VH-VL binders against StAR-related lipid transfer protein 7, mitochondrial (STARD7). Designs and how they scored, part 26

Target 1, 216 residues: StAR-related lipid transfer protein 7, mitochondrial (STARD7), of Homo sapiens (Human) (q9nqz5r112to327)
Amino acid sequence: FQSSGVQHHPPEPKAQTEGNEDSEGKEQRWEMVMDKKHFKLWRRPITGTHLYQYRVFGTYTDVTPRQFFNVQLDTEYRKKWDALVIKLEVIERDVVSGSEVLHWVTHFPYPMYSRDYVYVRRYSVDQENNMMVLVSRAVEHPSVPESPEFVRVRSYESQMVIRPHKSFDENGFDYLLTYSDNPQTVFPRYCVSWMVSSGMPDFLEKLHMATLKAKN
Key: E = the ipSAE of ESMFold2; O = the ipSAE of OpenDDE; V2 = 0.75 times the mean of E and O plus 0.25 times the DockQ between their complexes.

## First folded at step 24 (VH-VL; framework fv_pozelimab)

Design z1 (from x1 with light chain A34S; at its last look DockQ between E and O 0.57; V2 from the best seeds 0.69)
Fold by OpenDDE, look of step 25:
Structure z1 (fold): chain C 216 residues (1-216), chain A 120 residues (1-120), chain B 107 residues (1-107)
Amino acid sequence: as target 1 above (216 residues)
Amino acid sequence: QVQLQESGPGLVKPSETLSLTCTVSGGSISRHYWTWIRQPPGKGLEWIGYIYYSGETRYNPSLKSRATISVDTSKNQFSLKLSSVTAADTAVYYCAREGRSSSWDYFDSWGQGTLVTVSS
Amino acid sequence: AIQMTQSPSSLSASVGDRVTITCRASQDIYNSLSWYQQKPGKAPKLLIYKASSLQSGVPSRFAGRGSGTDFTLTISSLQPEDFATYYCLQDSNYPWTFGQGTKVEIK
């Protein structure tokens, strides 16, 4: 009686349909709020909330993708060029994945209290597809409890895709930044406008300048 | 300090092409955006378009079909051509330099302006 | 195109007066606004950029304020050299557009 060992082929892992989070948002219309030389800023309302998701489509021609990418990874350098940063520290690093947990404390427009973020950051360089990706997402971490001094932002997501015009080390690239957060407050109208009027544009300008400075 | 000076004919006939040149001195045309603006007599200001030193341009849609801005880095100059002019194109034409900003656009330096009259 | 409406079109004031000029955009332009001064027969001069940033060399009596659709230029104490036409410019969206101007005249 040859026991035909029915090789139980482990069920093929159901392709986790990476729910293209983009699919749920397909129904919400993006609104262009700024059309600038180097970027276009778009926003769409987040369903069920008073918040917006933002997208920036931008282009630079005077810095390399790698330079631009590296500046964003350099937390110590960011403390120098980003005056809104109160604190920025790497709390934990995973050696295997290269992911980092960061604690970020930042100024908010008066009279709002400063906010702190705990988030995981991941980055990748995809040589095959000629792109760089930076992703940040809010997380909880036991080593970073909430403080009465700051308002903890529990919902935060940032994604940047950098696509070189030529190569990672030649000037010129396009980028897409997608950003959303919940600052855990009802924003006055002027605060909602802050992200568009100052937050994003100023950040991008400072980042660009910081990149240029680092190059020299 | 950068200086800008407009030059070109002060009189152009209807249907002809207006041609102006802005000469930049005291600084390089490189790594800057340069703009043309016009002002009809007794009226407000109208943005025509800009050019980056690399040749990238953007125009006011109202003039896009007729306006051409070019740059000559070797001469430290940029130019405006406006085709098929009419009396409505009579204006003082200004060249200007845009301030250095990735996110905010403004004109920090201006030429003195040159009057161009369209008349038969 | 975004329309910029200045008010008033003209005003008369005396030296030492506080003058306020308003610029209203047809849509939210956030902080993408600059102010210019133009004297007769002269090119415009930059006063304020990014709605509230004072250009270097411009007297502190000039101040820009506002956000969204409503912006103001204030001259805290009008000086003889301040009699001119003032223009706002939006750069939020193309085409860039100017206000129609506000003429400040001597009373």
Scores: ipSAE 0.779, ipTM 0.881, lowest interface PAE 0.7, mean pLDDT 91
Fold by ESMFold2, look of step 24:
Structure z1 (fold): chain C 216 residues (1-216), chain A 120 residues (1-120), chain B 107 residues (1-107)
Amino acid sequence: as target 1 above (216 residues)
Amino acid sequence: QVQLQESGPGLVKPSETLSLTCTVSGGSISRHYWTWIRQPPGKGLEWIGYIYYSGETRYNPSLKSRATISVDTSKNQFSLKLSSVTAADTAVYYCAREGRSSSWDYFDSWGQGTLVTVSS
Amino acid sequence: AIQMTQSPSSLSASVGDRVTITCRASQDIYNSLSWYQQKPGKAPKLLIYKASSLQSGVPSRFAGRGSGTDFTLTISSLQPEDFATYYCLQDSNYPWTFGQGTKVEIK
């Protein structure tokens, strides 16, 4: 019964299981973890592990989709507002595909060693479908070999879709973020899952504040 | 320092609509979330719902859509209407402001509260 | 909705005592917990948010600890102005819900 012209992503699949599709033995269900003022957070177990895939549906009405999109792409600005970043560099840009390879080195919570990620990202503004998309995934790159200084994360994937309530340049939008990684740690995996869930509100708040500050 | 003050009738008949206004002074209602919370005499606190100054609302489902919160930015006020009241709606009603965090919900400023009694 | 259970329901203590109040959530709420103090006839006052962060102007004798489902509020040396009822509030999942309260009385 949406009348505003804005579409929201449907919630997770139903909890009630028919046959084996949604049972614990085959397909996993999305579990709502948080239901807050500006976002909902779900998680789903990754089969054969103690790790989770995460999904965030969020809404802001005080910043534009374009500013939110641009703040996430601006690596120099990210270093200013994200105190966990040790290094964030664009290693390579493919002019044909528009893909970029980045090297991201970040602090992890005590007592874990700092991690580094090498990932490709792609981003686009889809005018036809009225959305902005950011996609990232872990890759290997010859210019960034593993270093004993950091723990290399080899499995990482992130996708965000941003849908304006009105236009890309007016306040108001929804976003859907799907995120997973395997931070390769001796730290118990259930503690890593907890760290991601408990850290998500802080990350989203910092990103929102950074977007507001950049707008002003 | 922001100050909140509830106003409205202290006595409401059963089946009628409870109507309260919160006046905000010492600060602007703009760019903030505003909340109603109630406390039956001698009992605990119950969150009713909030409004963002631009009109977005969210309500406690326990009130079964009887609650309506509205805002008037020109008067620096927000209001609560609760329809079809019963004796169970007798409570001290507080208005409150949410903290500035976008990811967290806590109430950093409260009105003094006003008792509303539902009785014939 | 997430149920919040406080214990004890009431306690008696003397000025200078160390007081600990517990709040338990019916499911994991991570660190999405705040504490409020309410004196008779007055509105609640925020003490602690995000489980352990002191609100501006709150004395350091108040400390919040915990995560997950079990949380505590500790008053390290009870003062005369601390005799009140204390409430926890979870903000992990809509709707936001309060504990039933813990009354701290003078012995």
Scores: ipSAE 0.742, ipTM 0.882, lowest interface PAE 1.1, mean pLDDT 86
ESMFold2 (binder alone), look of step 24: mean pLDDT 90; pTM 0.923
OpenDDE, look of step 24: ipSAE 0.733; ipTM 0.860
ESMFold2, look of step 25: ipSAE 0.672; ipTM 0.861
ESMFold2 (binder alone), look of step 25: mean pLDDT 90; pTM 0.924

Design z2 (from y3 with light chain A34S; at its last look DockQ between E and O 0.50; V2 from the best seeds 0.63)
Fold by ESMFold2, look of step 24:
Structure z2 (fold): chain C 216 residues (1-216), chain A 120 residues (1-120), chain B 107 residues (1-107)
Amino acid sequence: as target 1 above (216 residues)
Amino acid sequence: QVQLQESGPGLVKPSETLSLTCTVSGGSISRYYWTWIRQPPGKGLEWIGYIYYSGETRYNPSLKSRATISVDTSKNQFSLKLSSVTAADTAVYYCAREGYSSSWDYFDSWGQGTLVTVSS
Amino acid sequence: AIQMTQSPSSLSASVGDRVTITCRASQDIYNSLSWYQQKPGKAPKLLIYKASSLQSGVPSRFAGRGSGTDFTLTISSLQPEDFATYYCLQDSNYPWTFGQGTKVEIK
C-alpha cells in the first residue's frame, strides 16, 4: 500500500447527539464508550454484521512521537512486553513499496481459540504534514496457509496517525487510531465486551509503559 | 510511603475565592496525577479535577468556569482555587494521588481533608 | 455525566456476616470501577480497582465483582473494623463520579 498526497486532519467522530435518527443512515453514528485521562474510545456498528469499528484519540506528554512510533514497529520488543503474543514475525518485505507482511498469532479470552492474522503494514514519517502514519490490513500470503491450530482472521484493518505537539523528538503528541476486526467467533458480544473492558485499555497502558522503557 | 496534607483557610466569605494547597511528602510529585475531591457535610464525594505534574489539567464540567488547579514542582505542592464561592461550596476538601496508570483512574493516597466553610 | 447508584443506602450487620453492596451505573462502564471505604472523620481508602483487583494491604475478605452496569462489593466475614461507609467510583467516562454511599452499621 502506497500512501502519498493524502490530506491529513481526519476528523474526530462527532459526539452522539440527542434526538431522532439521522435520515442519511446509521453508519455515521459514533458512540463514545470511554473518556479517560489519556484516551477517548468510540465505536460504531459495521453494516451487515454484529461487529464494531473502533476509534481511539489519545494523548501522551511524557514520551516522544518517534519513540511511540518505533516501539510499535519493533516486533522483537513487542513479543517481550505483550504477553498475548504467541508469534509475531515479518514474513516478507517488499523493497519497492517498503510494505511488510507479518504473521501475528495472539491469545484470545477463554474459551476462544487463539487467532492468527496475516497482514500487510505500511508506515511513514511525513515531515511535510507533521505526522507519522501506520496502516495495516489483512491479506492472504502463500507461505502462511491456514492452520487448524489457530482461527484465521480474514477481516482486519488498522490505521494510526500520530501528530506531535512540537517535534518528533520532543515529548508530547496526539494519536488517532481507527480499528476494525472480525475475530470469527460464536460469542461476538463477549469478544467485544472484553476488548473494551480490558483489551484496549490494558494494551494502551502496556504500549505506553513499553515506550517509556525504550526512551533513551 | 507518600503523604498528602491540605492547608488553607477554613472560613471563606461568599463571592470570594477559596484557595487550598496540598503538600506532598515522602515522595516526588513527578510522574503522577494529583487530584482534588470534595465532600459536603453528610453527603457524598465529588471529583473536582486533576493536574499532571507538568501542568495538564482537567476539571469537572460543573466547576470548570470557577476552578483552577496548579502545581509547583519546586515546592512539591499543588493547589486549588475556586472562585465566586457560595454556601453550596461548603465541604471537606481532599487532595489525592492517582495510582500510576495511564489507562485507569483510582485514588491510592489521600490527604486527611480540610473543612472549608462558606458563610455570609 | 454517568450516574452511579448504590444499594442499599444503609444496612445493619453483625460481626461474621457476609455483606454485599451493589453499585449500578447509568450506562456501560465495562470494568472501570473502584471501591473505597470511609470511616467517620477520615479520608476514603482504596479497596478495589478495575472492578475486581484488590489493592495492596487490603484483606482478602473484600471481593469485587461485576462488569457493564452492575457491580458488587462483598465482605465475606464482616470484622469490627469494617463498619464504615463504602463508595464506588466510575472511571470509564469523564467526569469521574462516585456513588452516593452505603453505610454499614453494627447491629
Scores: ipSAE 0.652, ipTM 0.847, lowest interface PAE 1.6, mean pLDDT 85
Fold by OpenDDE, look of step 24:
Structure z2 (fold): chain C 216 residues (1-216), chain A 120 residues (1-120), chain B 107 residues (1-107)
Amino acid sequence: as target 1 above (216 residues)
Amino acid sequence: QVQLQESGPGLVKPSETLSLTCTVSGGSISRYYWTWIRQPPGKGLEWIGYIYYSGETRYNPSLKSRATISVDTSKNQFSLKLSSVTAADTAVYYCAREGYSSSWDYFDSWGQGTLVTVSS
Amino acid sequence: AIQMTQSPSSLSASVGDRVTITCRASQDIYNSLSWYQQKPGKAPKLLIYKASSLQSGVPSRFAGRGSGTDFTLTISSLQPEDFATYYCLQDSNYPWTFGQGTKVEIK
């Protein structure tokens, strides 16, 4: 009586098709905040938060993409034209990737404490696609501990795409800036207004002026 | 200091085209945005549109179909044409210079204004 | 279009008085606001831009404040030359729109 040992094949682990529930996160509709001559500012709420993501679509015709790009990379020069900067330092450079870790301390409107950012920035020039890209993202860095003097902003992302009208060295380009951060506070409405009005538009104005000044 | 002066007919018949010119002196028309604003008698101000020295224009939607702004850099002038005028277009018309800013817009210099009456 | 509502439409004041004019936007215009003074038969004159920046040559008795939807123009001590109509302008979105004006009259 050969007991045919029914080899119970262990049930194949049901591949939990982790249904990538593409949480079709209802793409929150972009709202136009400002319609200006040289840029449009848009915002959308970030799902699950009281925060917004911002987009700026802008155009300049009186400076070159390269000039505009270079001014943004020049931290020392920024300290001169951006009065909100308390501190801006490159704390680390990666030679391989060309990325930099920066420590940025900035004034906030009274009575808010100053904020500090630790972020990595990367930039690339894509000649084939005629684009420049600047990307910043918040990181932690052991050499930059939190200070009681400043509120650390732990969530920060900025992306700028620059598209020349002609070339990198001729006047005229379009840019798209996407920005989001969590300043670690619930902003009163007036603060939000300040951030939008005195933040990005003011910054862009100063940046533009700084670029013009650097050109001359 | 930049000076602006409006010029044109003070009387226009209904259905005709109002035509005004702003002459800029004491500075170049280049690098600035130039605007037309009107004010009906006893009423508030209405923005009509602007022109950049390059020819870029933007109009108030309420007037877009009828308004045309042009610039003549050689004469240091810019002009307004408003077609198919009615009594409602009776106003003091001002030309103005916009302050130089990429983010903020304001009128830092104004002409004296010129009254245009639409009457049969 | 963004509506700008000024209040009051008119006010009477005496020389030396503190005068406050309010401008309310139908939506958030942030600080995209300028203030103008207009005297009878004259063109408007820029007083304040960017909600709170004093135009060069404008007396310091003029002050602009506010953000979002609510803005104020304050004259700390009214002078004889300040009797005029004041207008706010929003430049946040096109078309640019003015308030209906506030007439400051002598009491």
Scores: ipSAE 0.685, ipTM 0.845, lowest interface PAE 0.8, mean pLDDT 91
ESMFold2 (binder alone), look of step 24: mean pLDDT 90; pTM 0.925

Design z3 (from x1 with heavy chain H32Y S109Y; at its last look DockQ between E and O 0.38; V2 from the best seeds 0.60)
Fold by OpenDDE, look of step 24:
Structure z3 (fold): chain C 216 residues (1-216), chain A 120 residues (1-120), chain B 107 residues (1-107)
Amino acid sequence: as target 1 above (216 residues)
Amino acid sequence: QVQLQESGPGLVKPSETLSLTCTVSGGSISRYYWTWIRQPPGKGLEWIGYIYYSGETRYNPSLKSRATISVDTSKNQFSLKLSSVTAADTAVYYCAREGRSSSWDYFDYWGQGTLVTVSS
Amino acid sequence: AIQMTQSPSSLSASVGDRVTITCRASQDIYNSLAWYQQKPGKAPKLLIYKASSLQSGVPSRFAGRGSGTDFTLTISSLQPEDFATYYCLQDSNYPWTFGQGTKVEIK
């Protein structure tokens, strides 16, 4: 009587189809923050964070795209017109890609400590598509260690697209600036208001004025 | 010093068009935004709209269908037309210059205002 | 449109008094707020812009504070010439909107 030992094949572990719930990341809706004459400021919350991504849609008609573009590339000139700049230096330049690593130290509103940024900057002029692009992204660099004097901002991204109304050398263009950063603090509401009101809008105004001045 | 002066009829009949002109003196109308604001008697202020010297305009949505602002750089003037007026349009109308700021808007110069009464 | 609510609608004060006027926005306007003074039969006069920046030529007894939705205008020591109606204005979003005004009267 050979007892046919029914080898109970252990039930194949149901492959937990980890339903990659494609967290259809509910694209958080953009909210208009400011509607001004020359720009509109929008924000959306960054999922999983207390931070926002910002977009600025703006237009200038009294300066050329090239002028506006060039002023943004001129770090030495920026030190002259941007009073919030404590330090702004090109640390490294890649000749092949044209990318630059910059160290930027900036004032923050009292009582907050100054922040420093290390970021790579790239720019391109796309003649075919009639646009200019400026991109910045936070990086680490061995030659720029953290300092106890400043709070290092490790997450920073900025993208600006400039679209001429006519040409790079004629007055008038639209721009889209998208930026986000983590200043490594939870801002009180008044600080947020300051940053929104006196941050990017003021910067853009100063940049515009600096561009006008440089033209002349 | 920049001066603004409103001019136009003080009386307008219902359903007619209110027409006002602001004359700017002591400075050029160029490179500024120019605004119309009104104030009904005993009430608050209402922004009507602005015009840039280039002709760019923006209106209060409440008045957009009826309001037209124009500029005449040759005369250093800008104007307001408000069509289909009613008694509710009775107000002191002010013209003002907006300060130069892309981020912050304020009115630095005002006209003395002109009363426009809508009455049959 | 953003609604601006001032408080109080009117107040009586004496010369030398500290006066505080509040303006509340229906939404966050950040610092896009201006304060105006209007005397009877006159056009409004700018006092403060950007919530706290004193306009040139305006006495230092005037101060603006606040952020977000809540703003205040303070007159530290009321002077005879300060009896007027005060208005806040938001310029954060179009249409620009004024508060209903606060009349400061002599007690």
Scores: ipSAE 0.693, ipTM 0.847, lowest interface PAE 0.9, mean pLDDT 91
Fold by ESMFold2, look of step 24:
Structure z3 (fold): chain C 216 residues (1-216), chain A 120 residues (1-120), chain B 107 residues (1-107)
Amino acid sequence: as target 1 above (216 residues)
Amino acid sequence: QVQLQESGPGLVKPSETLSLTCTVSGGSISRYYWTWIRQPPGKGLEWIGYIYYSGETRYNPSLKSRATISVDTSKNQFSLKLSSVTAADTAVYYCAREGRSSSWDYFDYWGQGTLVTVSS
Amino acid sequence: AIQMTQSPSSLSASVGDRVTITCRASQDIYNSLAWYQQKPGKAPKLLIYKASSLQSGVPSRFAGRGSGTDFTLTISSLQPEDFATYYCLQDSNYPWTFGQGTKVEIK
C-alpha cells in the first residue's frame, strides 16, 4: 500500500509545542519510546510534571479504515473484546453537533483501584481531505459525580486521524494517535507508565484483532 | 505443522555474495513476517531483517547496505542475499517466522540453521 | 541500538536447583523483552514474551519478571532438559537486539 507523497516509513511526530523555555529553560522534544513492527510510539514531558504526552504512528494492511473507525465507536462491542471494561455508557448525545458524553469504568492491575473517565467525544469522516477523525476530552457532567468506589481520571485528551491507503472500504491505512493527561491528575505515575509501556501495545493488539473479527 | 528449512552453499569466498533460501512447508508464507537471524560460531544471535509476504522489508542498520531479503510466494520461499562478505560473516544462519501479534515481535518457528563459512 | 547485557555469562547447577538469570537494557524498554532457550546444535525456542508472559507449551517452572531496564528469568526447579544457553531479546526499538547469552551447565 502507498499514498501520494508518502515514503515507506512513518513521519516524525510534529511538535504540539514548539518549545517551552519559561519553566526549566529546556526545549520540550519528542522522544521515541518504541519502534515496533506495526507502530512507533513517542513521548514528550508535560511542563512541571512527571507526566507525558504520547503519540503513535501505526499501519495496518489487513483491515479497512472504516472497520477500524467503527469498532472504536461501538461501545457494546468494546465490552465484548476489552475484558478490562467494567462500564461504558453513552450518557448524552447531541445529534446536531455529533458530540457524545461517555462514562468509562475500567479495571487496573492489582493493587490499583479501578479508574473511571467522563469524556466528550466527536468523530467525523472527512471525504474531502480523505481522513477519519476521532477526538476525546475529559469533562465534568452532573449525571456522573465522582464516587469513592473509583479513582476519577480528571484530565484526558485523545486525537486519532486515520488516512486510507486507497479508500475507506479497502484494506490498508495509517493512523496517528495523540494522547495526554492533565498534569494535576492524581493518577499514579506507575499507572501511566504501565498503561503506555504495556497497556498501549496490548490495547492496539486487541483493537486490531477486534477489527479483524468485525470484517465481512 | 509449519516447518522451515534453510538451503544454500556452505562455503562462500570473501567479497562475494552469500545467498540462502528458506523453504516453508506445512503452512502458507502468506500473511506472515519472515526473518533471518545469524549466530557466529561461539557467539550470540544477531537479527538481520524481515520481509512481509507482500514485499515490505526492514533491516538491521549494521547490514542494511549489504543485505537483501526477498520472497517468492508461488514457491513458498524467502531468501537472503548478503553482498561483499568477509570472515566476520561466518555464522549459522536461521530463518524464522514472526508470531501473529501486531504489537509484539517474537519468533515462533525456526529453521534448523545452516552454517555458512566465508573463506578463500 | 539498545545494548542487552546478561549475567552471569555461565553457571553450573544441579537438577532441582532454582536458577536465576538477569538481563539489563541500556535504556528503558518497559516490558518489551523476550527470553529464548537454545540447546546445542538447535535453533532457539521462545519461552517468555512481554517480560512475563509464558509462551504456550512452555513449562510453568519458567518465570519472567522485571520492567524498565532490569529483567530476570527464573527456573524454579531445574530439569535435565533445561541445560542450555538462554538469551534475552528486546523488541521495544528497532533494531531488535539479543543479550550475549547465559549458559546453564550440569554440575
Scores: ipSAE 0.644, ipTM 0.846, lowest interface PAE 1.5, mean pLDDT 84
ESMFold2 (binder alone), look of step 24: mean pLDDT 90; pTM 0.917

